# Designs tried in a protein design chat: VHH binders against Protein STRICTOSIDINE SYNTHASE-LIKE 2 (SSL2). Part 4

Target 1, 353 residues: Protein STRICTOSIDINE SYNTHASE-LIKE 2 (SSL2), of Arabidopsis thaliana (Mouse-ear cress) (q9slg8)
Amino acid sequence: EGPKHGGESMLTVQIPDFRLIPTTGALGPESFVFDFFGDGPYTGLSDGRIVKWLANESRWIDFAVTTSAREGCEGPHEHQRTEHVCGRPLGLAFDKSTGDLYIADAYMGLLKVGPTGGVATQVLPRELNEALRFTNSLDINPRTGVVYFTDSSSVYQRRNYIGAMMSGDKTGRLMKYDNTKQVTTLLSNLAFVNGVALSQNGDYLLVVETAMCRILRYWLNETSVKSQSHDNYEIFAEGLPGFPDNIKRSPRGGFWVGLNTKHSKLTKFAMSNAWLGRAALGLPVDWMKVHSVWARYNGNGMAVRLSEDSGVILEVFEGKNENKWISISEVEEKDGTLWVGSVNTPFAGMYKI
Short names: E, the ipSAE of ESMFold2; O, the ipSAE of OpenDDE; V2, 0.75 times the mean of E and O plus 0.25 times the DockQ between their complexes.

## First folded at step 1 (VHH)

Design k05 (framework vhh_8k46_1)
Fold by ESMFold2-Fast, scan of step 1:
Structure k05 (fold): chain B 353 residues (1-353), chain A 124 residues (1-124)
Amino acid sequence: as target 1 above (353 residues)
Amino acid sequence: AVQLQASGGGFVQPGGSLRLSCAASGFTFSDYAMGWFRQAPGKEREFVSAISGSGGSTYYADSVKGRFTISRDNSKNTVYLQMNSLRAEDTATYYCAAEPGLWYGSDEYEYDYWGQGTQVTVSS
């Protein structure tokens, strides 16, 4: 009721009644993209498929696959056991000039497929693609065709991501691939780098550092005082109520950030005492299974929309209702509809604002 | 042992100002988010404001937004609440609280360490 100031934000947490859209036969519509005709969304699944939503038919169609060797990939089984063979597509973005869909695959690196779909192919030379261990997110500058992408760890693959979190791994990288067909590392020594999003005018990237519970802003404009000679990055957001995952521009301004799960006393204690995670990892315990059981009963997915300039929270929602979301990976906003995804659910969420 | 000492409360007339301070000891202050909560007689404790470990992010309850400003000085292990344009409805005991890690929230159950409180009375 006084004058409003940038950086001041306390909003009512919303609990939307999401329409659930099942992803038949597979989990984890983790990321969504629409093509340049406005069709979709497209999303990647736990069995290595990329599917496309046909709104006029209210059904998913198979659009692409990560590999032609598909035996044992589809159908009811634990897909995490086969994802290193079948692929696990995570991040998606279309190249405006070619119409190609680029795919950040957790095991197969940077892939692409033509606008009519089919079997994806590797973008990078084999030697460079094999140096990628956990490719997670990407975004493409529509003006230049430059692909910005993240690799979360050079030590841990997706099937053991809890190991990356618990060990204090800082081998994550932010990289670019350009029309000269060269890969440049923009940032290294990141702790579980995850989502990446290009600003509307293309002058900076927002980069999610999940294990540090923060978002970095990396400046691409060399004439700025924040140019490469001045470290080129700053903290854009921190103190978030959960672990940030994917990040997407909102057409209403700012950025949607999926918060994988809301913080608990246990996760806060663990993050404040980094030695505990490293000590625990030395025990003969399957921490991936321990975490999955814990998340089933304690997980609570959230999302926030942050302002473009200062990272002030503009909107907050929780997926905590009858159709409980144990995690939220991404929010994609299109034509007044929020598409909500999670790496762990057999459905996508849809909510009209 | 963790200790939070809140101070700066007192009597003010409506429209007046007060600055509350909370001095912290027993932990690495910059690794903790800090919050302010208040409790009026006969009412439950309510969230007022929070600040991240670095001070880069702040949060305010709708009832105090634009009137109150939270800040911190990590070199002095102190969090502050500047209260302007005070109203009779702001009368309460004000508590500072520490939340492990760099994140903050409005849920009091997320805060592990609490100060003894400082009384603010807004009356003519």
Scores: ipSAE 0.000, ipTM 0.159, lowest interface PAE 18.1, mean pLDDT 83

Design k06 (framework vhh_8k46_1)
Fold by ESMFold2-Fast, scan of step 1:
Structure k06 (fold): chain B 353 residues (1-353), chain A 124 residues (1-124)
Amino acid sequence: as target 1 above (353 residues)
Amino acid sequence: AVQLQASGGGFVQPGGSLRLSCAASGRTFSSYAMGWFRQAPGKEREFVSAISGSGDSTYYADSVKGRFTISRDNSKNTVYLQMNSLRAEDTATYYCAAGSPEDLFYYLTQYDYWGQGTQVTVSS
């Protein structure tokens, strides 16, 4: 089993003074990626745009869009009302061999766009892409070009993700798309699978199972399978102090994990009693709105850096900035700078370590 | 912490040879893996070669394997790229980089420190 982290940490909690970088008229810079020139970061937004940061000009430029059908997508409205048409790009990764940007889109499935940007296109055949309901995260093996990606639920779409959490949905999948143009399901029956990251040496994937507050390690070669294992995976970390979201390798070793919502007595009780969520979903209540209000007053975003081999917490920070960080989705570390994102904020955070 | 300066570029005819050097300043040079990357006009920056901190492991892109040789001298804090049998397609700005990749040394984001680059031009 992987290490348990319990309710207490003996580590000093850091509270970085993040520089807040407003996004361009949309919210939710949920994931960050740098291109093979080291430029960026690139991030996806609530209106279906992927934008690129130009550090020398201190501004975002529009790089790509999920679809050419963009009427009503941009501007000051609730983007959740239009994201099923406009797209909602979540996970991002560049393919080393082509320079193409691959996009995990919550509604459009697996997309890609060339290195100069523009309108993204569907990667998978229509029938396979239509079987995806909530594509969330991806990573690409730079040696093989294999794309590993997650689909969080086959029942619930992103705009009703609280339904997936509250119902105890276990229809999440980890899949791969390889150079033979085939999709293979690696793991099924996952409870809101979310972030995925390839290990530095390409031997395994770390896979975030948000609703279980744990991270799984999936081994990619047969010699790495543990004795008495039923499947090619094990628990890497569990008992995390919040709901894990995205996971990214740290160039200083290990993995950064964004923790969307810090645990409270209420959330721990609800996790121990899944029937409560199912009963509550039968009520005529907009649980997405209820959650939004609750998160505004009780949300506290944090992140942890886990060790490479054992998943032990090495660092922890809270994104305080006078209560601006109600959630953290991802931490991307590049050249001594932490880029911090949230699906819920109209800004990215930047902190030099 | 580490600063890198690449040098040794220039003009050379096809079939010729050139040796690039990358001088590092700062502490603990031997703890870093060193890589060479190149970028031609209008192209992506691509991997060329890498060497482990100890010098025991070397890696080459398929396009340069058998023609280029990477080496390092930890006593001089310097990495070398010996380029033989140069082709017009080798024309690019060459960058040296320092990082701590354990296995994914081909990946640009595994390198934390970059030199300014040195131009190599192979005629026709």
Scores: ipSAE 0.000, ipTM 0.109, lowest interface PAE 22.6, mean pLDDT 83

Design k07 (framework vhh_8k46_1)
Fold by ESMFold2-Fast, scan of step 1:
Structure k07 (fold): chain B 353 residues (1-353), chain A 124 residues (1-124)
Amino acid sequence: as target 1 above (353 residues)
Amino acid sequence: AVQLQASGGGFVQPGGSLRLSCAASGFTFSDYAMGWFRQAPGKEREFVSAISWSGGSTYYADSVKGRFTISRDNSKNTVYLQMNSLRAEDTATYYCAADLTEYFLGRAEDYDYWGQGTQVTVSS
């Protein structure tokens, strides 16, 4: 046990008093994006809606939906039972040239909707979209319009993500969709690939590999050959204090990473021994429910801001709010405000720095 | 029982170099993040450097960044701190610590096990 200090530390864990903003009838503001006019944030919810925050009115408006086939989608029920029909929007990004909102939907693949909202449409041809099983995160190069996106597993869908984590699944992919209207796989054999973020200059991608508790750097620019490592990527950060989820550039430099579950000795042992998880999956047990119960009592959402040169932790915080933050999926920083989201909460968090 | 044995301290002139070692026993070393802290007489214990369980991620206090390098050898159960361009302000007892908690970087209270310490004196 370390000594008790009364003075300032180099790295201090913050416990911000977040303003909780209810999401009106649905769970899981998992990702936030602002449009190129600075309006928003926009966020996706468990019932297939994308909503927009109107700061001047302190209310959400419905902006878009993943599909027009919405019978049984809205209202009080377990949305997890209907998300495979209604959609589950996760990652969001605006295309600067068109104003279109691109959506990484866990069941419907890569979608987009115009700048005025409405019913989203599939971006990819049917055959390519059917090859996507768990589309999770995306980012768009504002200069080129290239869409970078992740598909977390080709075996497990979002409703069974614990299966992907417990089995040692390595079918995750990082892909791009470009001006030739073609999908290119940049990285494969990833263990629950999740968040993706383009560097400010467009020189590299940071790619979250949740099941390995690490972040990879994939170099896009030829001038970065000196930093290039094995298999077109290098380890940017590892040994993070929780399971990393989404990653977003900070306007103050570096990257915010949501940590959806804090790391423990037990989870570390389980990650090192995939056979244990595979054996457990053979039992007639609903592991999604077991995890949900466990997370309710043991989950504690965290976030870190990493330096862009070395992946060093610059800031860290926990979301307490009377244990309402059992996980954190994303931190979006905009004009001195942190917007904090989780895939499983009926609210977003807001904190002014 | 868990044991951390720090060594490599001593007397050195300003601008000199020292390499500290911390030999670990009694636990699975490769499962732990490791850190170095220092304490000068009459001052609080301060963070110096940390390294993840695999060695792929490192962190440094601003006062030592660019001068100190942390590394580890999991086959030898040892963590190292290479100290270059030493200054009089680096004079302190240096402590090796192991962290199995979710906050493995930065704060002394986040570390589970502590070593005996090794004295570094930079003078002239």
Scores: ipSAE 0.000, ipTM 0.267, lowest interface PAE 13.9, mean pLDDT 83

Design k08 (framework vhh_8k46_1; at its last look DockQ between E and O 0.01; V2 from the best seeds 0.00; counts 0 for: pae E 14.0 > 2, placed apart)
Fold by ESMFold2-Fast, scan of step 1:
Structure k08 (fold): chain B 353 residues (1-353), chain A 123 residues (1-123)
Amino acid sequence: as target 1 above (353 residues)
Amino acid sequence: AVQLQASGGGFVQPGGSLRLSCAASGFTFSSYAMGWFRQAPGKEREFVSAISGSGGYTYYADSVKGRFTISRDNSKNTVYLQMNSLRAEDTATYYCAKDTSYWEFGSDYFDYWGQGTQVTVSS
């Protein structure tokens, strides 16, 4: 294989024309979508709300909530303590055939809400939804209405995601839900599967495997159907300069990939010595808290735009100096603007290119 | 080859009604959202209405909401726009459009095909 992506042909974009847009009493605008009229973006927050940006009024409005049982969900507190009852919306996608907003919720599973918003409802039958533990990302084929979605772990929930990373958990799944109300597992045994995106022609899915720092390509149109026990995929990109998170198509071609924290000597050492993470989990230490402190001082968020055909880095987005992002979960490009989000920030970034 | 043939325009007095039709060929009609756009002389093209491939969902510009109704007949590969309570400001060339973006969701991602049909609202 040729040279890896870790800095070989980076085109670093430094964008001076930007605005940081505070969220409304919650953090973590991790994913962005625009509705049929090009309005938005819509984003999910740490308290279980989905909010919509009104550009003409320069304000967020409440659009939807994950559940009607919302006592104690909103207001200033550590939302991670209540997200298992309030929901934590992560991935978002509109079904253009219905106008419904689909939501990948870390605790509530696959949800949807109508185009006027309100209280979201479960998409899957109860027994199938209860088998989901950490639903993370989704994308919808706009012609078929098929929903492709990821569940990052069947063992660890979002509140314990560091445990999934440190343990070498490989229970992640890529699944599809179709109009016949059937769920099919397309890929299993994934190490913290995260972002998923359809190709520009709907021929394949790009699937982010965060713990392996790689992106897989799963082909949808191969007519010589391999058994589901034989994976129908290949490596699309690897050796990325950080941990990949969400992935979104760019209207200029290719895909934007958010990278949670650039690699450091410490993270490279840990990845080369997986037994260390497993040994560390045996200690009476709150690793989520340790990670949050480490990220505060060592976090350096980044995003890359990868080419459609070969996954070559075409552009690099990163903050610098006093404007560094601790982490970046997603870049959504719309009409010459990059919308940048992170699970860890009480704001969204709006950058003009 | 994709072909969209809009028809049904003409002259109508304010408060009158017209029904536009768009006959489609060259693609799997039920798999695509269809839309209506309009362009008045000297102005940019404006979104009017759209309908999902199944016909289950419809979208309207605020200027036409409550007055216009979009519908489709997938067995005839035809989309319709019923225009009621017409106003002078509705005067425009109307184009039917096919959603051509595989991954995008939005009124900005329709293609315009053919000459359109002229609607003139005047007394």
Scores: ipSAE 0.202, ipTM 0.642, lowest interface PAE 4.0, mean pLDDT 84
Fold by ESMFold2, look of step 2:
Structure k08 (fold): chain B 353 residues (1-353), chain A 123 residues (1-123)
Amino acid sequence: as target 1 above (353 residues)
Amino acid sequence: AVQLQASGGGFVQPGGSLRLSCAASGFTFSSYAMGWFRQAPGKEREFVSAISGSGGYTYYADSVKGRFTISRDNSKNTVYLQMNSLRAEDTATYYCAKDTSYWEFGSDYFDYWGQGTQVTVSS
């Protein structure tokens, strides 16, 4: 094996030691978290369930739901049509001090559930929680308990996310919730804000703007929370080869970013000319269906690991042939294993590196 | 080309049992969930049961839960439906189907349908 250099190599990785793990009765294990005992992963599914992997039994167990009304949620139907009543958990993070699981549910807002599972409850007061229209991702500072979370759009719900992409919507927000029991907006006017990740020492956040194919770095000032500026950010990475989704810190340094699918010159051109997308939205066309059909035949999911310091691509994960992913939302690296997720597969990937 | 061959149907009295088989070819069988659906005359096709690619997860319609058991043998590329305690309401043409393995359950998610096998339960 030769010497390795950070930021000076890119590796397209084929990993032959892998397992595809079916998700019980639902799709979309798109985000993963382990509890502080190292157990899991936990993941949210298309029917509103959150399930936990029992490694010693090689099976998923039901852990939590984001709504108590479960009639018609499970079973063989188009879960996209029922997400707004059944919930769609997208982001997960544990609070170290309580063991509670915090949940960004696309429709139900910011929720939490105790370490034994059950029905999740709202974290925010009802009025504030109902203002969250597309809650997507969160991360929690393990020292302070501060919850950082994203709302992808105040106009478009997840069931119409193609509209957010086509319209040039910039109503996304990055927010925090802390011991003052109030929500503070850290950044606004974001274009389809998606994943958020806290740096290892807690001095910045990385925030994904899916529609701009870029990642922003927001600098935190923990000693001066009241004086912190909404404009304290910079571009961390841009020109990504696909539409970024979730972002997770790697224990080997840097950050894994899921790229749902590679994009073309045409898609970049279309996104930079939002009036074309808005005009197209005026047509009597089901653009969510058009996208889903296109993605089925043309989807080419990938993930990249970015340098912590410079944001350059250090590694590329991309399946080929029989190991091709139609879409990748996240890579969670734990104990020499990559857990690979997607919003639209009936399985999770487990790749030993 | 994908091919699904369902068999094992027949005539049976109420309370009896049948075992349906579906032999598959033309795709990597163990990578795909398989399902059973049924259609009675004049009615819409309805879900009966499904099984994951590994066989580790099974799903049943409420009307058959506890009476029907789905299984698969990936070494023989075959999915089975053991039907016990049959009732007149189980009379239908039974279809096996391959899902896409990438999308939600439902008829939209099964992208190939075998020829059906007739099950008739009559007293």
Scores: ipSAE 0.000, ipTM 0.202, lowest interface PAE 14.0, mean pLDDT 83
Fold by OpenDDE, look of step 2:
Structure k08 (fold): chain B 353 residues (1-353), chain A 123 residues (1-123)
Amino acid sequence: as target 1 above (353 residues)
Amino acid sequence: AVQLQASGGGFVQPGGSLRLSCAASGFTFSSYAMGWFRQAPGKEREFVSAISGSGGYTYYADSVKGRFTISRDNSKNTVYLQMNSLRAEDTATYYCAKDTSYWEFGSDYFDYWGQGTQVTVSS
């Protein structure tokens, strides 16, 4: 089922020129961010590193880590086994005022590192009233410095995100961190909340609810009532043609959304029958591994640009034949180039548009 | 090398209290959940309690819920088990264990075990 926001012809753009940029030694360049000088992008990897792209040299350099404990983190091993120790940077955003890079790490919580990189420091304790268990994405208001970030689950960690999806977990939160070092929950009871993006004028947030295949709009001008009040949000987009992951503003207007996996008959069926997911969790099967294998061979992601006001799909990018887009997480647009990230690929995609 | 040293066991009368301690070394303590297990003679080792890396989450076996309290001091690399209202059935060798992750309390997720400390509850 296509996006409910009907009528406008989806422009499928064929990407004429693209480059796959390997991420040496690790996987999963999920998120991209450029610094205020236009350098980068920066991205987080499966081994806990944040790396920076040097365009002039066509290479990645190490920029930061989210923990000083790095023993056993690097090298050819299953990084998922050590990500709780090594960190897993998922969301990145720069503070314009300080030049600091803020980091949403799945295990370490909300962190920051100076503009020269190094070992990041915790901005928040891991334990709030409800502990951060799966910090995922963030964005910063450039005017106020307020940090908005998501916690995908209070129950499941990143290494078990498939379990979270299958179980129907709804413990995700949209949160705010302000300059007084206070943390506020803006939205709660979200089903695997993922990407968050601030509108250009700062009036609202878009937050991706992956398990529901929808995007919510949270209005910021209204009295931020604690997590119990759902009065300040609406559905921005629903019926997306796949599982949305991260969301980023486009310099051309609107928002890029990475769809991790297109909907299939199977996924639709599974979504309609939550009991199947729960039943499946009872089986002695490593579903994370199953999903990983499945995604590698059958997964097909998509990138869609949504209109700023109505959430209508304006543009669609898909992989072609031999160049399947596997598990697309994020699309970052800069200077006529799309950086396409995936949580599962050993490379970043660079597409000229 | 990972080391776990448990202490605090002893003899106590029913209704009494004991506090077990486990000092840990050889790993980043705060990055791992810690747990307590016990084994009575002729019985299998059973889960007692666990605590997440930061201490924000705790889990208890039904048999000890409301009586035992697990805690940790990450600055001291130590996990504790406060045992109150002890019963004869609590008699066992208690073991401290390191988890493989920050938050996994299944028996399959513990990879290191310390030396046991004996707890005997008897009139």
Scores: ipSAE 0.000, ipTM 0.253, lowest interface PAE 13.0, mean pLDDT 87
ESMFold2 (binder alone), look of step 2: mean pLDDT 78; pTM 0.784

Design k09 (framework vhh_8k46_1)
Fold by ESMFold2-Fast, scan of step 1:
Order: C-alpha cells, then structure tokens, then sequence
Structure k09 (fold): chain B 353 residues (1-353), chain A 120 residues (1-120)
C-alpha cells in the first residue's frame, strides 16, 4: 500500500477569494456545464429549474424545468418537501450530436431537453425510469453519444440520503444508455455512488463512491492492461480528505473533485462500523435535520485536483470563508475560471485562476 | 449570545400601515438571510417575506405581495417590514428569523414576536 490520499499537511491549501453569484430564488447549483458555443454555465437548482448564466449581462436566465407540474415549486420554502414533485436536477451534460441537455434528476431519473430549453422529458421508458431512485451524475461520450450515469441508492431517495450513508447502503449502480435505446448496468453494489467522468480519450470512467471516500476507475476497453477484476475496475484514489461528490475533467489535466466536510477519525470509525449508523436510524430522530444543523456549524467544503494517471493530489483548496462554504459539490474549470458549486448554498462561486 | 428583537406591532384599522423592526446581535448579520414569519392563534407559522444577506434579493408570500416591503440596514444590524393596506387576515404574532440555508431548511435564531392586530 502507498500513502493515503488526503495529505493536506503535505500540500499548500489555498483559500480562494470567490466571487459569489446568488442563484435565482433557489439553492444548490450542484453541477455546471457549458454548451458547445462555450456559453453558460448551466446549473440545476433545488426547485427543479435549470438556469443559464449570461456573462455579458451578469444574470441568470431560466433555461429549462424538469416537469410542467410546477405548482408550489418556486420561492422560499423547504424545497426538500416538494422536490419529489418539482424535481431536483443534479448532473448535467450536453450531447454533442443533437445539442440536447441531459439531466440526472434525483427523483425523475434521466431527463433531456432540446438546445433551446423548455420542459424536459424522460429519456427512459416509465418502468425503467421508476426503478431509478436517486439518479445523481452523468457524462456523455462525445464520439458515441453513450450516456453514463449513476444512481446513488435503490433504497434511499435524496431527501433521505443521510439514511443511505448511516445504514451502509450498497445499492448504488453505474449504468449506460446507448444509441440503441438500451440501459446496461456496468457496476452494482456501490456505496453511495455519486460523480462520474469520462476520460479525455473515452477509455475509462472515473466513478465516485462517496460512502467509501474513494474513486474507482472502470475500463471501457476489455483489452486494458489495468483490468483487475471480472467487473473490469480498480481503485483510482482512496483515503480522500473529505467525502467526494462530483468529478470533472480539468483542461489543465487531471480531474477536479468536490469534497464535502473534512473526514474525521470519528466519522471514519462510524463508517467502518455500519451497525452504529443502523442503530441510530432506529431512533425516532430526523437525521436529515440533525445533519443540516451540524453541517452549517462544522461544514468545511474542499476541492482537490487529481492527476489523470495515478490519482495523486496535485492541488487543494478550501471554500471556507466566513462560513459561506459549508460544502463543495463540484468544480468546473473553463477558460481559466473555476466555477464552484454546492448542493447546500444559494450561490455559485467564481474564481479566476 | 445570539439575539433578535422584534418590535413595531400594535392595533390598526383595516387599510392602515405598520412598520416592524428586528434588531440583531451576537452574530455576523451580513452573512445571514433574514425572514419574517407570522402565526395566528391555533394556526401553523407561515412565511411572510425574506431578504438576502446583501439586500439584493427579496421574496414575498402571495398573500402580502404588493402590500408589504422588506428591507435591511446592515450598518444597523436591522431588518424591517413595511406593512401597507393591512387586512383582518394579517392579524398574527410576527417573528423575525435568520437563516444560513434559507431554501433547504428552517430558519435559526428565531426572534421574539411582535403582535399585529387588524380590526375595525
């Protein structure tokens, strides 16, 4: 075994002075994507909207919605109470051939909308889409149009994700949807699978397994010399300093990984002993609310850039500035600018490198 | 200690106006969204209005939109609710609250209420 990742004391931790860009009456710009004209970013919000940033006007416009059934969705309320009706868009990616925006929605499954926006539609047949309980992230092969996507749990939905983490749930799946309109499960039995990113050449996927604090490399080529199992995957990175969320290829090489709150020895002990969390879930306590309160005071969002070959940490930054960044879900790098998002904040961060 | 002190309530006739104030202390006011909520006897607490930490965004319940105006003065650590064209159904105890995660969870640091009674 080599040294664990998460050697923060071995690296200079940066604390960037982010420009905060408030979202349009909702929270959680969790993932960012730019269109093939270089415009955007586009991001999904807690009320089921996908919005687009207009840099020349310094404002967000409404681009798309997850569903036409929008009563009670917008405005200030506990969006988790309505997101099962309104949708909660998480992962986003554009299909190069069609210009369609594909959306991984936590409640509505895999959706798409045309390049001019509007009301999104379900990609999969109803029966298959209803079997998706917590669709989280996706990426699209620009050569083939194949959509790779994750479903974090088949038992727990987003509104009860702490239940998945505390119970030691391992029902997460990595799947593909191809141009023959078929869904194939590539990996199963994953512990809260989250972000997914395709390599630059399309040779492999990096797959975030949040509950294990690790990233897997799934080889798409059967003849790969690094295929280590019948499932054709290996550990790419482990022992990360926090719980990994989304993963995005960096144009400077490697991959940006958003990290939730720093992983402590106590949380590692609890996660390695799933019976503790299962015992706690037996208590009549709203663990989602307990976690929300805890994260607000103890949250410390981080991000790391990992090398593409070995998964070693090349850069680290913390978003903690006056307790504004309690978590980081994603870092999207575009033209020398970092766009930073969190599922928990009513703003996006912008930092010019 | 964290404290929110609401004031400015009273008895007013329909069509009248009141201005509520909420003075904050013990936390970094500029980092928090501020909201107004109300509760009538025997009913659940309902949202009235909110303002972002910068003052750049404001939100209103449909029942008060066009009649109420929320504002804040970060130099005075105070949030205000200007209430115009008051109706009998606006009768309630009004509470101010600070929220870090305004959109996802309940507000924290609930202030002391101020009673508003609209009656002829």
Amino acid sequence: as target 1 above (353 residues)
Amino acid sequence: AVQLQASGGGFVQPGGSLRLSCAASGFTFDDYAMGWFRQAPGKEREFVSAISWSGGSTYYADSVKGRFTISRDNSKNTVYLQMNSLRAEDTATYYCAAGYEFWSGPYDYWGQGTQVTVSS
Scores: ipSAE 0.000, ipTM 0.221, lowest interface PAE 15.0, mean pLDDT 83

Design k10 (framework vhh_8k46_1)
Fold by ESMFold2-Fast, scan of step 1:
Structure k10 (fold): chain B 353 residues (1-353), chain A 120 residues (1-120)
Amino acid sequence: as target 1 above (353 residues)
Amino acid sequence: AVQLQASGGGFVQPGGSLRLSCAASGRTFSDYAMGWFRQAPGKEREFVSAISGSGGSTYYADSVKGRFTISRDNSKNTVYLQMNSLRAEDTATYYCATGPYLDWFGTDYWGQGTQVTVSS
């Protein structure tokens, strides 16, 4: 049936006039984080750099890189060809206790860099890090330092993510890394698991299943009412009007969810007939290239703010293709400003509420 | 709720030393990053130093590096700022602050200021 949250006729769809902030020389400010001084935002780019915004100078500075092996990584070329060597930082979060920046890198796994930046290092032992194929998002409990993170597929890497979406891949995992230096799998068999966000009080995680167009709530068995039940997770939101990507707490309550692109008649038909995607992958067609051409002309980035109690849509906005927003990955709200990012744009968006 | 009480300020001659203390109450102290800020007359409030909840990471403004040392005692719920080789330009009201419970620092709870005057 149609999208559960798409039918709210009383909601006004906003079309914000975003200030576009070029990322100079690289694509894809997919995620934003502010440090514990309130400075930033920091964001990761297609060439393996993490950059920091200096508001007083209106410019980006280089903060960190995923690896020291940087030959051929920067400059004017197709970064998708080199991202498996150079890294592709996606999710970011600061450990409040140490000031370290943790990085979910699509090819290099879970990384961290100290508060002064530089070359990031792998967090996990080599054997565990090599078992990660598509690390995507993370969040850190600021009280405990526990890192919660997602790996979108054990079969498909980021350069083949359309394969994960079209094949019905369900090898995604939600995991935690704790102070005993152990990795624990919390949820498995997820269909392109993506964004993860810790609740304000640390009671639960919201975890995005992009390929199912839904968000799960996983209870951490603390003081939550749900911890009293036999199940430790539930569907928080489903039937979203686009493909959910990253998820972030709003200081005004609830969670911002980037919807990579709004559903069209074609995508709704494909979602209703999931077997078609698997059949299409058998054809001698470069679906990554087909998708990139389609997205350029038909993609419309969207975002929603969901109620923290019920997952009901409280706000909605569209970036619009004509305004260069072919997709939206994340919305980060800080001090009355929305920072909007996309994995495939050469700019970040900034909008004051 | 957290309450912060800064103390230890006073009058000192150039080249002298002072130790500031900030006592916290109301929550588990080790869960929070702590910092010191200062404000001179007619100037904006500026960052001085910060320490992570565990004490494992410390940060300093360039103007105080090598002269000031931040430390904490989580058993006493107190953060300290040891100020050595004080200069006239260090004259300010010093405030302790704790970071937000989430990912941002320096704006949740401000302590009562303690005045430091460096003059001959």
Scores: ipSAE 0.000, ipTM 0.131, lowest interface PAE 17.8, mean pLDDT 81

